# VHH binders against Riboflavin biosynthesis protein PYRD, chloroplastic (PYRD), part 8

Target 1, 366 residues: Riboflavin biosynthesis protein PYRD, chloroplastic (PYRD), of Zea mays (Maize) (b6trh4)
Amino acid sequence: PRLAAGALSGRCQAQAAGDLDDAHYMRRCVELARKAAGHTSPNPMVGCVIVRDGRVVGEGFHPKAGQPHAEVFALRDAGNLAENATAYVSLEPCNHYGRTPPCTEALINAKVKEVVVGMTDPNPIVASKGIEKLQGAGISVRVGVEEALCRKLNEAYIHRMLTGKAFATLRATLSMNGIITNQIGKGADQSGGYYSQLMKEYDGVIISSDLAKMSALPLSREAGTNQPLCIIIAQGESSRLHIPSLSQEHASRAIVLADSPVTVEPAGVEVAVFRQIDLESILQLLAQRGLCSVLVDFREAGESFASLLNDFQEDKLVQKVVVEVLPFWLASDGLSNLAFGGSQSFPLKNLELRDVNGSVLLEGYV
Key: E = the ipSAE of ESMFold2; O = the ipSAE of OpenDDE; V2 = 0.75 times the mean of E and O plus 0.25 times the DockQ between their complexes.

## First folded at step 1 (VHH)

Design n2 (framework vhh_h_nbbcii10_fgla; at its last look DockQ between E and O 0.01; V2 from the best seeds 0.00; counts 0 for: pae E 11.5 > 2, placed apart)
Fold by ESMFold2, look of step 2:
Structure n2 (fold): chain B 366 residues (1-366), chain A 128 residues (1-128)
Amino acid sequence: as target 1 above (366 residues)
Amino acid sequence: QVQLVESGGGLVQPGGSLRLSCAASGFTFEGTDSYALGWFRQAPGQGLEAVAAISWSGGSTYYADSVKGRFTISRDNSKNTLYLQMNSLRAEDTAVYYCAAGPYSDYEFLTPSYYDYWGQGTLVTVSS
């Protein structure tokens, strides 16, 4: 006969209460994963938390490409306590061999009773086989806990896997009265500032040649980060381009994309010449070089650089927009101060806002 | 010195079959450094297209949609050789086919820049 109605009701209530605990542990997975921000490309950031009897008994994250996955570290941390535990992981466990056995095998061998997954892996190589393998071994699998948070964590990876193209973000700074400014907010480029953190999160940053000539190249001031490749757009440039902030020994940190031959100082900076530079061609080149994420930093933008962005929404070239609004009202030169436009209006999606040291940072998706 | 050498290309009629081989020297496919392997192709005037890829152990495979069900990738780590069995060939399969090997990333088989070693290519021509 069937179980009593009270038993089924009690189980349903316990599952509802467990959902809030699930969210807590999955948020911890995301926190752990972010410790490797800027280090895992092309791999996604992944965190794993092992929970037994309501307590965390093991934690781990994937620290960088070529090292073990989050689940392996978490299982090592938990030791024997992993048996009959619940494993929380921000991304579907892999079921393919790398240098070590698949994470599905590690979880099965540790005899976890349940795996809670933040999001399935959109990578066609790994898709869904991991969940099926776990279920075939008698492990309960739940999917979708804090999925939006897990997807945002790896938005560049997801975009790369679904489209083959790098995830592109457009960043600009405005005054309160809507005037594009070249100066970013106070402290934004210092350690802990949003700009420094953006430089940590992107494989490359696209800037104008004017910015490269006049200012230090963008970099992260976060400890131990990989610096983004600096992509300098040189349109209508004279035969020479001098990058004063770049030393010759660090020439490989920059590439110049030009519409005519240009001699770059320091020596050793790569120059790629295009008949005509447009955003699509730039993004194609960067994807071929393996960049999973690029940021277009709209500063010191003359007309040629601005024209690259006239139709940035077209063909899904840019996915995300980050706008810093400074608490200043700047003198107006009328409508001629509008930065860049495009031929089409469109709404931004999933808008978010936060305060950053007296400025407002707005984030939205194309 | 690391080398990959393709063989098995040639002329074939539509509907025919070819088997490509790629032999490695100067390193082993199997070992603590693990390598993913792939086949890429380039038609005249086109960019590189990923055709098929296979994980270090052979436990995971990828195929471009245009070749699914017709092509089979396999590897024999003991002979340091990668294979591509191409069946039911079509005119659009005409291209230079390249073998590639790179350090394994569990999440990326698709981009050419993650492959460190490339063969010289072997031409496959499908015509009646």
Scores: ipSAE 0.000, ipTM 0.342, lowest interface PAE 11.5, mean pLDDT 82
Fold by OpenDDE, look of step 2:
Structure n2 (fold): chain B 366 residues (1-366), chain A 128 residues (1-128)
Amino acid sequence: as target 1 above (366 residues)
Amino acid sequence: QVQLVESGGGLVQPGGSLRLSCAASGFTFEGTDSYALGWFRQAPGQGLEAVAAISWSGGSTYYADSVKGRFTISRDNSKNTLYLQMNSLRAEDTAVYYCAAGPYSDYEFLTPSYYDYWGQGTLVTVSS
């Protein structure tokens, strides 16, 4: 009766090894996808890797809306080596005809033997249709490898898809003694700085009119990046708003949302007047314009600006908070405190901290 | 900061060979910082022309028709260096050659707009 024990251990180890490999290649997909950060909206970031005989033979990512998807690039990269290979993709392959044939057809035509998918399409209408198409063609499909990572990659896209609102992140700066300040850390807004990176990643940035008057508009200093749309909140403004850092040539980079009629300089800046400016309407407007993400910068925020955020937790309008803690003690009174968000205190989720050039960056999810 | 530095240019006779190198820094050819890589050239009085490109994995190479069969693009990941082996050089190959890197690969058209980083270029002169 002693014989049966040996065979079970090898299959479990091989499966475990296979699982580790799957995770590895899916992480590579995500890495590839991130190369297009700030360029893909309204489309998701997607990466694809083609693996044959334990080797990567093709890689690709979706670079920009209107361009081919990650799978197409990966398959082109692999060429004939895609036959009988495994395709890894961070998001479910599309199954619809658009400007290009669906990715499912591309994979089928390439005769891949297996497809590993990070996450299903968040759109309920199309969810799993690509997977089913591949399976129907005789291709083995595994789903959910590094799913959390894949979802995080496209958290803004997913949010927009599900809610019709842009994913909003609140950013603020504090002194070591907890005072809100309009300052940012040394080098934060320079190339390689965390703020510059945020400006690369986010499709838009909401700022107060006071900030727009006093400083250069937020921009990324990263090479080859798109600039975010600057959304300027003008509450209680005079009949005129001058944005000194904005040239007429770049007027399209900003939009002014005002509660009263205002003339904006330079000419050419779009102005939208609302009876009441509320964050939900703003986030819907941005989503309709194809923005998936927006950073709410609390610098130079007045009371009126802060009022936009009063119930952000209860109304689920802000998804993430980013707080920079500067390495100095402020002796003076700063801006109004961040004691808003709802009627009750709440814990933040998935708290992360980073050292950013002598400051501490804290990130948490609402 | 990403930097590309070309070398290996010079004077060569028609029919001769030359090997260009492009040393890349600020990113790696492997891992999270991998880029598509390409060679471009600009002849005197002419526009920028794509010469060759290599895919993400290195599994695919692309060549302009004018250099196909004569030029070979390759990379050494360990050295983070891109190469262009140029054989059977012609007078019409005279140009400043540029190395380029970017996050995008265009398999249809090797267009400069898909490359974010450029070297300063190296001059290749083919003359008797």
Scores: ipSAE 0.026, ipTM 0.450, lowest interface PAE 4.0, mean pLDDT 88
Fold by ESMFold2-Fast, scan of step 1:
Structure n2 (fold): chain B 366 residues (1-366), chain A 128 residues (1-128)
Amino acid sequence: as target 1 above (366 residues)
Amino acid sequence: QVQLVESGGGLVQPGGSLRLSCAASGFTFEGTDSYALGWFRQAPGQGLEAVAAISWSGGSTYYADSVKGRFTISRDNSKNTLYLQMNSLRAEDTAVYYCAAGPYSDYEFLTPSYYDYWGQGTLVTVSS
């Protein structure tokens, strides 16, 4: 049809605009993907935008494992306007059957003209095969638009794919004079607080048995949250462990990892017993259960819990640290002991600092 | 409890055939929440590699380039059994063969490290 003449004009203008238009649409893909934060594991977060004649005609994101992929939702939204359009997708389209048909086939059947990919699939078995399939069908493919942003979106998914271990972030709270505290900042665990946001985003949270006995289990107060699995480390516990904040109906919200046999109340809480508890084995177990990301929450933590972290930098077991500094000075019989992580000093990378309701939040990569 | 048991391995001459079976217990192959299923092998001194995988629906199959056209993967959901028919066997097919099942993921279907449940393995030796 003659509509093709107008489409060609728009495409020439979009091509002339170049990289800035690509970056704009790819950033939109990432924005869409983030709507599914906390819901997609073990799958990655993915967004897709269909563009025709310089206009967005379809949008989609992958909402959770078992649901259609971002490309499928975007193509459904675009309908007939997908034909001869450009599809932007934050992660290489899949070329294998899972619960849904391959996204490469969906794009080919919709007769898109071009696919712009943020990053290639991190799985070495399938990397570039989706791109090759699209190219073989006559579809133009460009790769690497906003790649750093797309990789950061899925850093935990990528880490699990490459190592077989969950991505681990260490969280701790300090006073201004460097004393470890079991408090978190004012409003941090309320809706909109940083801790509540972390509980929404992370698949699991690793806590001490002492924290589990004395305090409510970590929870997000954000709307629509898929609550994290609470991994309770029971080192040197007696034969019984009571978790007073957990009901029997919600026993599946927690798992206990113990160094000796223990009976947990409420009934129904899963218990795994290790001869020796080490962080690497924990992270492998959690990855095998489908968790991409875990927060190691250093609260009510004694020497035995701290010992799990002794070589985290050298062993590459912790990827990220989040330290909250509270605006007060604590009295103590001695200095706090965050002297774990490695036998050598190491720098943190990409350090970020922000004000969180009067506290300072520091975030850096190991 | 989830358990996978392989059978059908053994010694075979080059050019021969074998059929491997993997019987599953403690879960079902039917339904939309069915496990990802595959065959993986480990040759002496090498890591685990994917040989063949079958989608949750049975509608799509994957084969390593070295076995395409020679091996056929299939599943029988009514018998809760996974099969690998191996034809035109070569000396380089000598390995311990494992069947594997793991939680459903569209993106991790072919990655050995993400399968939760593994059989003990069955040895296939191809020699004259």
Scores: ipSAE 0.067, ipTM 0.501, lowest interface PAE 6.2, mean pLDDT 84
ESMFold2 (binder alone), look of step 2: mean pLDDT 79; pTM 0.815

Design n3 (framework vhh_h_nbbcii10_fgla)
Fold by ESMFold2-Fast, scan of step 1:
Structure n3 (fold): chain B 366 residues (1-366), chain A 128 residues (1-128)
Amino acid sequence: as target 1 above (366 residues)
Amino acid sequence: QVQLVESGGGLVQPGGSLRLSCAASGRTFSPYTSYDLGWFRQAPGQGLEAVAAISSSGGSTYYADSVKGRFTISRDNSKNTLYLQMNSLRAEDTAVYYCAARTWGSGYYDLPEAFDYWGQGTLVTVSS
């Protein structure tokens, strides 16, 4: 499929209207990169395709932190066919020495003729340095093919690099009459369901201690998942917190952030105590500990938990919202709508709608 | 997980000085610079009490009232080592001194329960 993905609005339109062959190979890079979803943090997801005489001769992706980069796998796959070929890579090749030589050196040593880059490195200190290195070695470089798609692939990585905070997505479920519910749609947490897929993709999930007491901890049912860190917010708890669904085997996958000293049962759960719990500090700590993305799973209208989200738009703490609407009209027992986020109304950007087994899933950017 | 090993304890005369060191080792996704670090002590027949703590950035320090002006906490991030310089030592300073670390949390530098990782301790005896 050489057919273009379609025209994109804004700054991405010119890139998407480029060479159809370039767009095809760059979309393949993104497909390859997505195979590593949930496994690469704190590193980005990257795919690479090597093309010679209109034929793909090598493919690779970065499978997880600590493993070789996409370019290395693609070059190994291509072997001698990489010489005088074009390499497509979704993110600018690295130009920094670590345990192995940088990807720029690997491309130069393989004698590729041209490198086509989806997006430049989001770190402004190193942006274009890899491109400059390749050009200095006589390699032609073109940048910006399917840039919007490449940026969306790594939106959490980019956000962490630019802000020092984890990318936060707010998830909630509403009835047709706007009532917040602790239930999620039919099949959502089963294999193939949207919630199961979110648990595969996100590095961490933030829930209230009230939810943790009543429900099984969030996990993905998808095969090959690196399960998210479960971050349990314990505000106003007494000295003892019992989480009956948490097995001792799963205790290492959870952490409790408390506003006062608390003992957690079962034993083995790490507890961190704060004089004041605020979302900005949490997102900074998560980023420092290697998480790029976190899902704030909002399933209740509790004042303490909701207070973490009061000014998320103005404070730039939440980047994306995912709202599920159930096909029900519910009686209210004091629950309301999502009456937080900013002191003024604000629009959501790039709104997408999906039918998820009879429910409507709405995704938009803050 | 981080492993903490204290050193530098021993017998000292009242009014003397001693420097404790705490070497941090181990493989975690959190770098040494992400840890808040502290010193706690347990005197014979007493409970565990906070002595001093230093923030991950090194920009904030805590000292117990009993040691303010006499003890100085510092860290060397290039060596993954925490120090406690103890001056003008008193008989009341006799205790087992523990190094402690945490990666999560804010405030509560005076609470042992707020720290996740602990060394085995080093004995400091201030002679009569």
Scores: ipSAE 0.000, ipTM 0.353, lowest interface PAE 11.0, mean pLDDT 83

Design n4 (framework vhh_h_nbbcii10_fgla)
Fold by ESMFold2-Fast, scan of step 1:
Structure n4 (fold): chain B 366 residues (1-366), chain A 128 residues (1-128)
Amino acid sequence: as target 1 above (366 residues)
Amino acid sequence: QVQLVESGGGLVQPGGSLRLSCAASGFTFSSRYSYALGWFRQAPGQGLEAVAAINSGGGSTYYADSVKGRFTISRDNSKNTLYLQMNSLRAEDTAVYYCAAKYGRSYYPLTSSEYDYWGQGTLVTVSS
């Protein structure tokens, strides 16, 4: 067995890891898992690191539903160095047969001595069963290292598992005087911009039919993006809807949800007609299609689109809010503020503030 | 109907350059149906060997040791086309070049058994 060389300069040498290295290796699992952002739904993002004598000897992550899990890739990377090693994994190893044996079996067969788990499976029916299987095979298990970070990584997956609905984030842009604007900040939709990053991370984006008629459909400029499904809400539309930015070759990038029959140009765009459109039904439909997360993008949105969001807090339909505040004071005509969400005022939790190229980005949980 | 069609092969002398194209139909490079894409080659009478791969969305690129620094894999999402730019060509690069696609990202993108869809191949001959 060969371990990686571990001397950097002078007299200093790499040492065996201490107890505090648990957090370090678990943070590495999360970094690996994030490489699959936008590709894993309906499965969670998972990373795994195999450690022996204070050195990483194997790494892996779950790249997409239907492919091997993070543990399998990490164990293949480690080879025989996995024997008597410690495996760090951001989510409890599965204990169910799929196309491959369960991850618990792979860890047992590799003869690892210890497994360190970030969080237990959010499904209460299967929670702790993988841990119990490993312990029954003589493997030491510790749970809860960097648990908050691991839960944040998979917040949409957890929400879908518990509710059967897609995790929804409301995105809006305001002026300094609280006026809704249909613009996004300078550079936000370019590579490295916050909107481009959201498009890489979210499985779908819900937009108004008016935005779809006027602007290019939302997409990420980030490398490696699995582009989000564009869900176009067509309430009160005429019998024909033209999406000029969408080619026929890319018709599968969009679906139109309508409250009356409509013919979409280009041909090939899926249309689902409802007698009455409501946000709960949309989120359930998207979850059934394998989407864990959707961004509700409030641009070129009239009263009908706003009505979908009327009681989102009381109905628990929106989990997160992302509000960009532009450095402008604007005059207003028409719908001017975000006066929907609930019949009563409510606080936002875990508020984060960022400067994004001269505008302020506010993120909070409902 | 997923289909891949290679083009751009031909005769080139050692030290020369060629660009291969792979046109995809029945799926898209930038949609919910994401694909890992690769180039593989087969020399006359030999087995299939990896050349280069790119994960879905134009992310990570991978190269066989024999072509690193000489070949570049890229794609044009607007044309739904994969490219292989081949520079400093050598006689041992002579082979039929195949385009391949796999649903989803691959951790082992230089492994032929990972891929589900294959083109018919385009012949590249490097000789003087």
Scores: ipSAE 0.000, ipTM 0.098, lowest interface PAE 22.5, mean pLDDT 83

Design n5 (framework vhh_h_nbbcii10_fgla)
Fold by ESMFold2-Fast, scan of step 1:
Structure n5 (fold): chain B 366 residues (1-366), chain A 128 residues (1-128)
Amino acid sequence: as target 1 above (366 residues)
Amino acid sequence: QVQLVESGGGLVQPGGSLRLSCAASGFTFDSYGDYALGWFRQAPGQGLEAVAAISGSGDSTYYADSVKGRFTISRDNSKNTLYLQMNSLRAEDTAVYYCATDSLWFGEYTSPHQYDYWGQGTLVTVSS
C-alpha cells in the first residue's frame, strides 16, 4: 500500500513502513511453509525468513514430521548473517528439547535482534512460553503479523490442538437445479484436478460403504503423497462386507468403522466396531490416531450416512464446506437437498468460488 | 480444558512390577511446540520429588538416580497417554504418583513449579 502525505506523524509513518515490510516477509514464510503441504501432519506447516538490512539472508521451512523445524533451516542458511538480524516465523518458536534443540535457544545462540511471530502456539501447554524465553534473553518480539493468513495455513492443526478432534470439511456435488449427485466434475480426480489436490491436503477421507463397493478408493494423484487414509463407514451391513476396491496392496490404505461386527473381504483391513456410529466419536478417534484433517465425501450416501451430519453446525463438528455445482440440469421427482447441519439457518463465512473445468466450486466456513 | 488422569496404582509386593498410565485430554501429544511430560511422587510425610520425564518428541528422558535402571517412561501419541513402567519395586517407592505437563528448558525436569498441569494422583503401596 501507498502512504498519503501528512497522514501520520514521522514516528507513525516509520511504524507503518515497518508493518508493510513485516507483512511481506511473513507472507514469504507462509509461501515457504506451503511447500510442505501434505507432508507435515500431525505437525503444522511452518516457514521462517531471516532478514538483515532489508535483505533476506536465510530461509527455511519444516519439510516433514520428524525433521528439523523451519527456524533451524533458516539459521543454517543465514550462517553468520543471522547475528543482529530479524527472524520472521509463521508459528511461535518451540521452547523445549526434543530430537532437535529448542528453536528459542537456536535463535538466542545466533544472536538475532528481533523475532516477528505470525501466531502463538495453539497448544495451551506451550502458548507464549517461546515468546517469554526470547524476551527474557533480551530479544525483541512482535506477534500477530499476517495472523489470519498464518492461522488459515494451519487451520486443521489449530482445530485439533484446541478440540482434540479432526478438522472436518464436508464435500458434496450438486446439479445446477440443486439435486445431490454422486458424480464429480470431468478431470477433478486426475492430477491437477481440484479433487486430487484436495485428497493431497487431507489426512483422511470419510466415505460410505456403498461408495467403497462401487468405486476406486479416493486417493490423491498428485506427486509425492500417500494421502489420504480412507475411512469407510459401514452402517447396517451384513456380517460379511465385500469391498472389491480394497486389493491386498490397498488394505493398509483403509479402515472400516462398523455399527456391528463385520468381516471385511479382502482380509487385512482394520475394523473398529461401535454400538452406535456418530461423527463426534469418529473425529475424536481420528485425532487420537494422528489425523488433523478429514474430508467427509458425500457420495453414494444413504440416510444413515446423512444422519451423521445432522446438527453439525450446532455441534461444531464440521468447520468447512466445499460444494461442486455441475453444469447439468437433472430430472427428479422430488427435492434432494443438503438440509442437514442445523435446526436453524446459518451463514457461511469467507466465501470463495472458482471455475474448475466448467463446474463451479464453492468454499465456505461454518 | 487440560486434564490429566492417572491409573494403575495399587498394592504390590517388594520385587514386583506395576505400570502407571496417565490419560491426557484438552491437548495432544503431537504438538509442534515442544513440552515435557513427567512423573512425580510424594511419599508419606515427604515433599514432591521428580521420578521420570520425557520430552514431547519422546527422544529425551530423565530418571531420578533412585529409580534409574528400574523404571521406564514412555508415551503413546495415538492414545494420548503417558506410561511409567515400574520394575523391581521397593518399600521406598511407596508414594502417591502424579503425572504433570508443561514446557520446560532442557535439564529442568525436576522442578515441580515449572509444571502447570497436574493429575490428581494414584497411590502405589509396596508392602508384603
Scores: ipSAE 0.000, ipTM 0.274, lowest interface PAE 14.5, mean pLDDT 82

Design n6 (framework vhh_h_nbbcii10_fgla)
Fold by ESMFold2-Fast, scan of step 1:
Structure n6 (fold): chain B 366 residues (1-366), chain A 128 residues (1-128)
Amino acid sequence: as target 1 above (366 residues)
Amino acid sequence: QVQLVESGGGLVQPGGSLRLSCAASGYTFSSTESYALGWFRQAPGQGLEAVAAITWSGGSTYYADSVKGRFTISRDNSKNTLYLQMNSLRAEDTAVYYCAAEEYYSGDFYRPGDYDYWGQGTLVTVSS
């Protein structure tokens, strides 16, 4: 970093150094954007880095829906050093007027010379409009630096934009001999645990009414968390449902989705009644309420809850699976006879695995 | 519970120096919980005045005209601590100094209303 691309002799060396710098600054944009995980829905996570003479002079990220965009913070951070600088942005700058001028105008007014974009807007109708406006103002634009990383950052936002449904991840726990369990691994829901981290990152979590009755509602122990909305599925319930772990002061942390009228204790919990509950309708409702991502937590799941997942692969309702495998061999076949997931076998894509405090966590795409 | 605790205040002669520190507990300076950090002061019989501010990246700093060139703001995210190095102190710098942290940067560094968390203050007295 002592040497900028322009300090090198030879065009080939200068070009290679510039390409490596682009990837470095774009990865920094993604790091910045991730600071807002769990806070931005329905907006995307975005980071911006302003570079002048091979050094970072400004940084910013979009911290929360309703607050300024990443470009605005980065430009304020850079001040006068933004003039004739290069701005790196993980997502195409907006060209829409809201409470503030669009980010394209902010970049133009700051007189940046170049904008490097990770990915274009996922909406095909507006894609490239921000880029075209910047180019029309004499600003050079390059697109696609670390594009895969930028798309992964916003996979839930992209999915919601294209389908009108929340991005759904199925979470389940298995023993070493393939028995579905209602446990989560030791330390998983404590600070630093994988489940605690998921609760920070996801906008909502779908749980069975039985889990809600017997356990504390899912929450993150991570600092600065915007806690997920707990979506409780109440099929075949009597006229009353009691959630003992939820106080009246925190009633807004949960919503009950029921197939018949039900009175919830504590008071203040919203109830949505459906003639018939299915996963597609749930995901559409959550998207309409501003949620981009939801975790379907498969614990204390009876036949009714399991039936929501019967054709999730065929219907393309679940995009990702997170399976924890506990380091135990269980003596009984427990829940192994409980079926869900449809009528056909299918491969998972981009499978990743890691050790989470002695358990194996498997993540894959449907 | 989020808490900011200032230290380093005291009595100092004109032309002297002091280093103020602000330690955070229940709040992380290097996370989304700490976008901007600042120092404010309140002199006897006066309103709250912005002294200096720094973004989480350290790429941008603000200084009041009255302290520019004399004071330096810095942060150590690894220690969860904000500093204010005060040099060439004057009688007019006598005030209670407050540490403040902004969870989300929503405006100007000099506006007290933009800051979410505040310390209880530390007194700095400049007199001979």
Scores: ipSAE 0.000, ipTM 0.132, lowest interface PAE 21.6, mean pLDDT 82

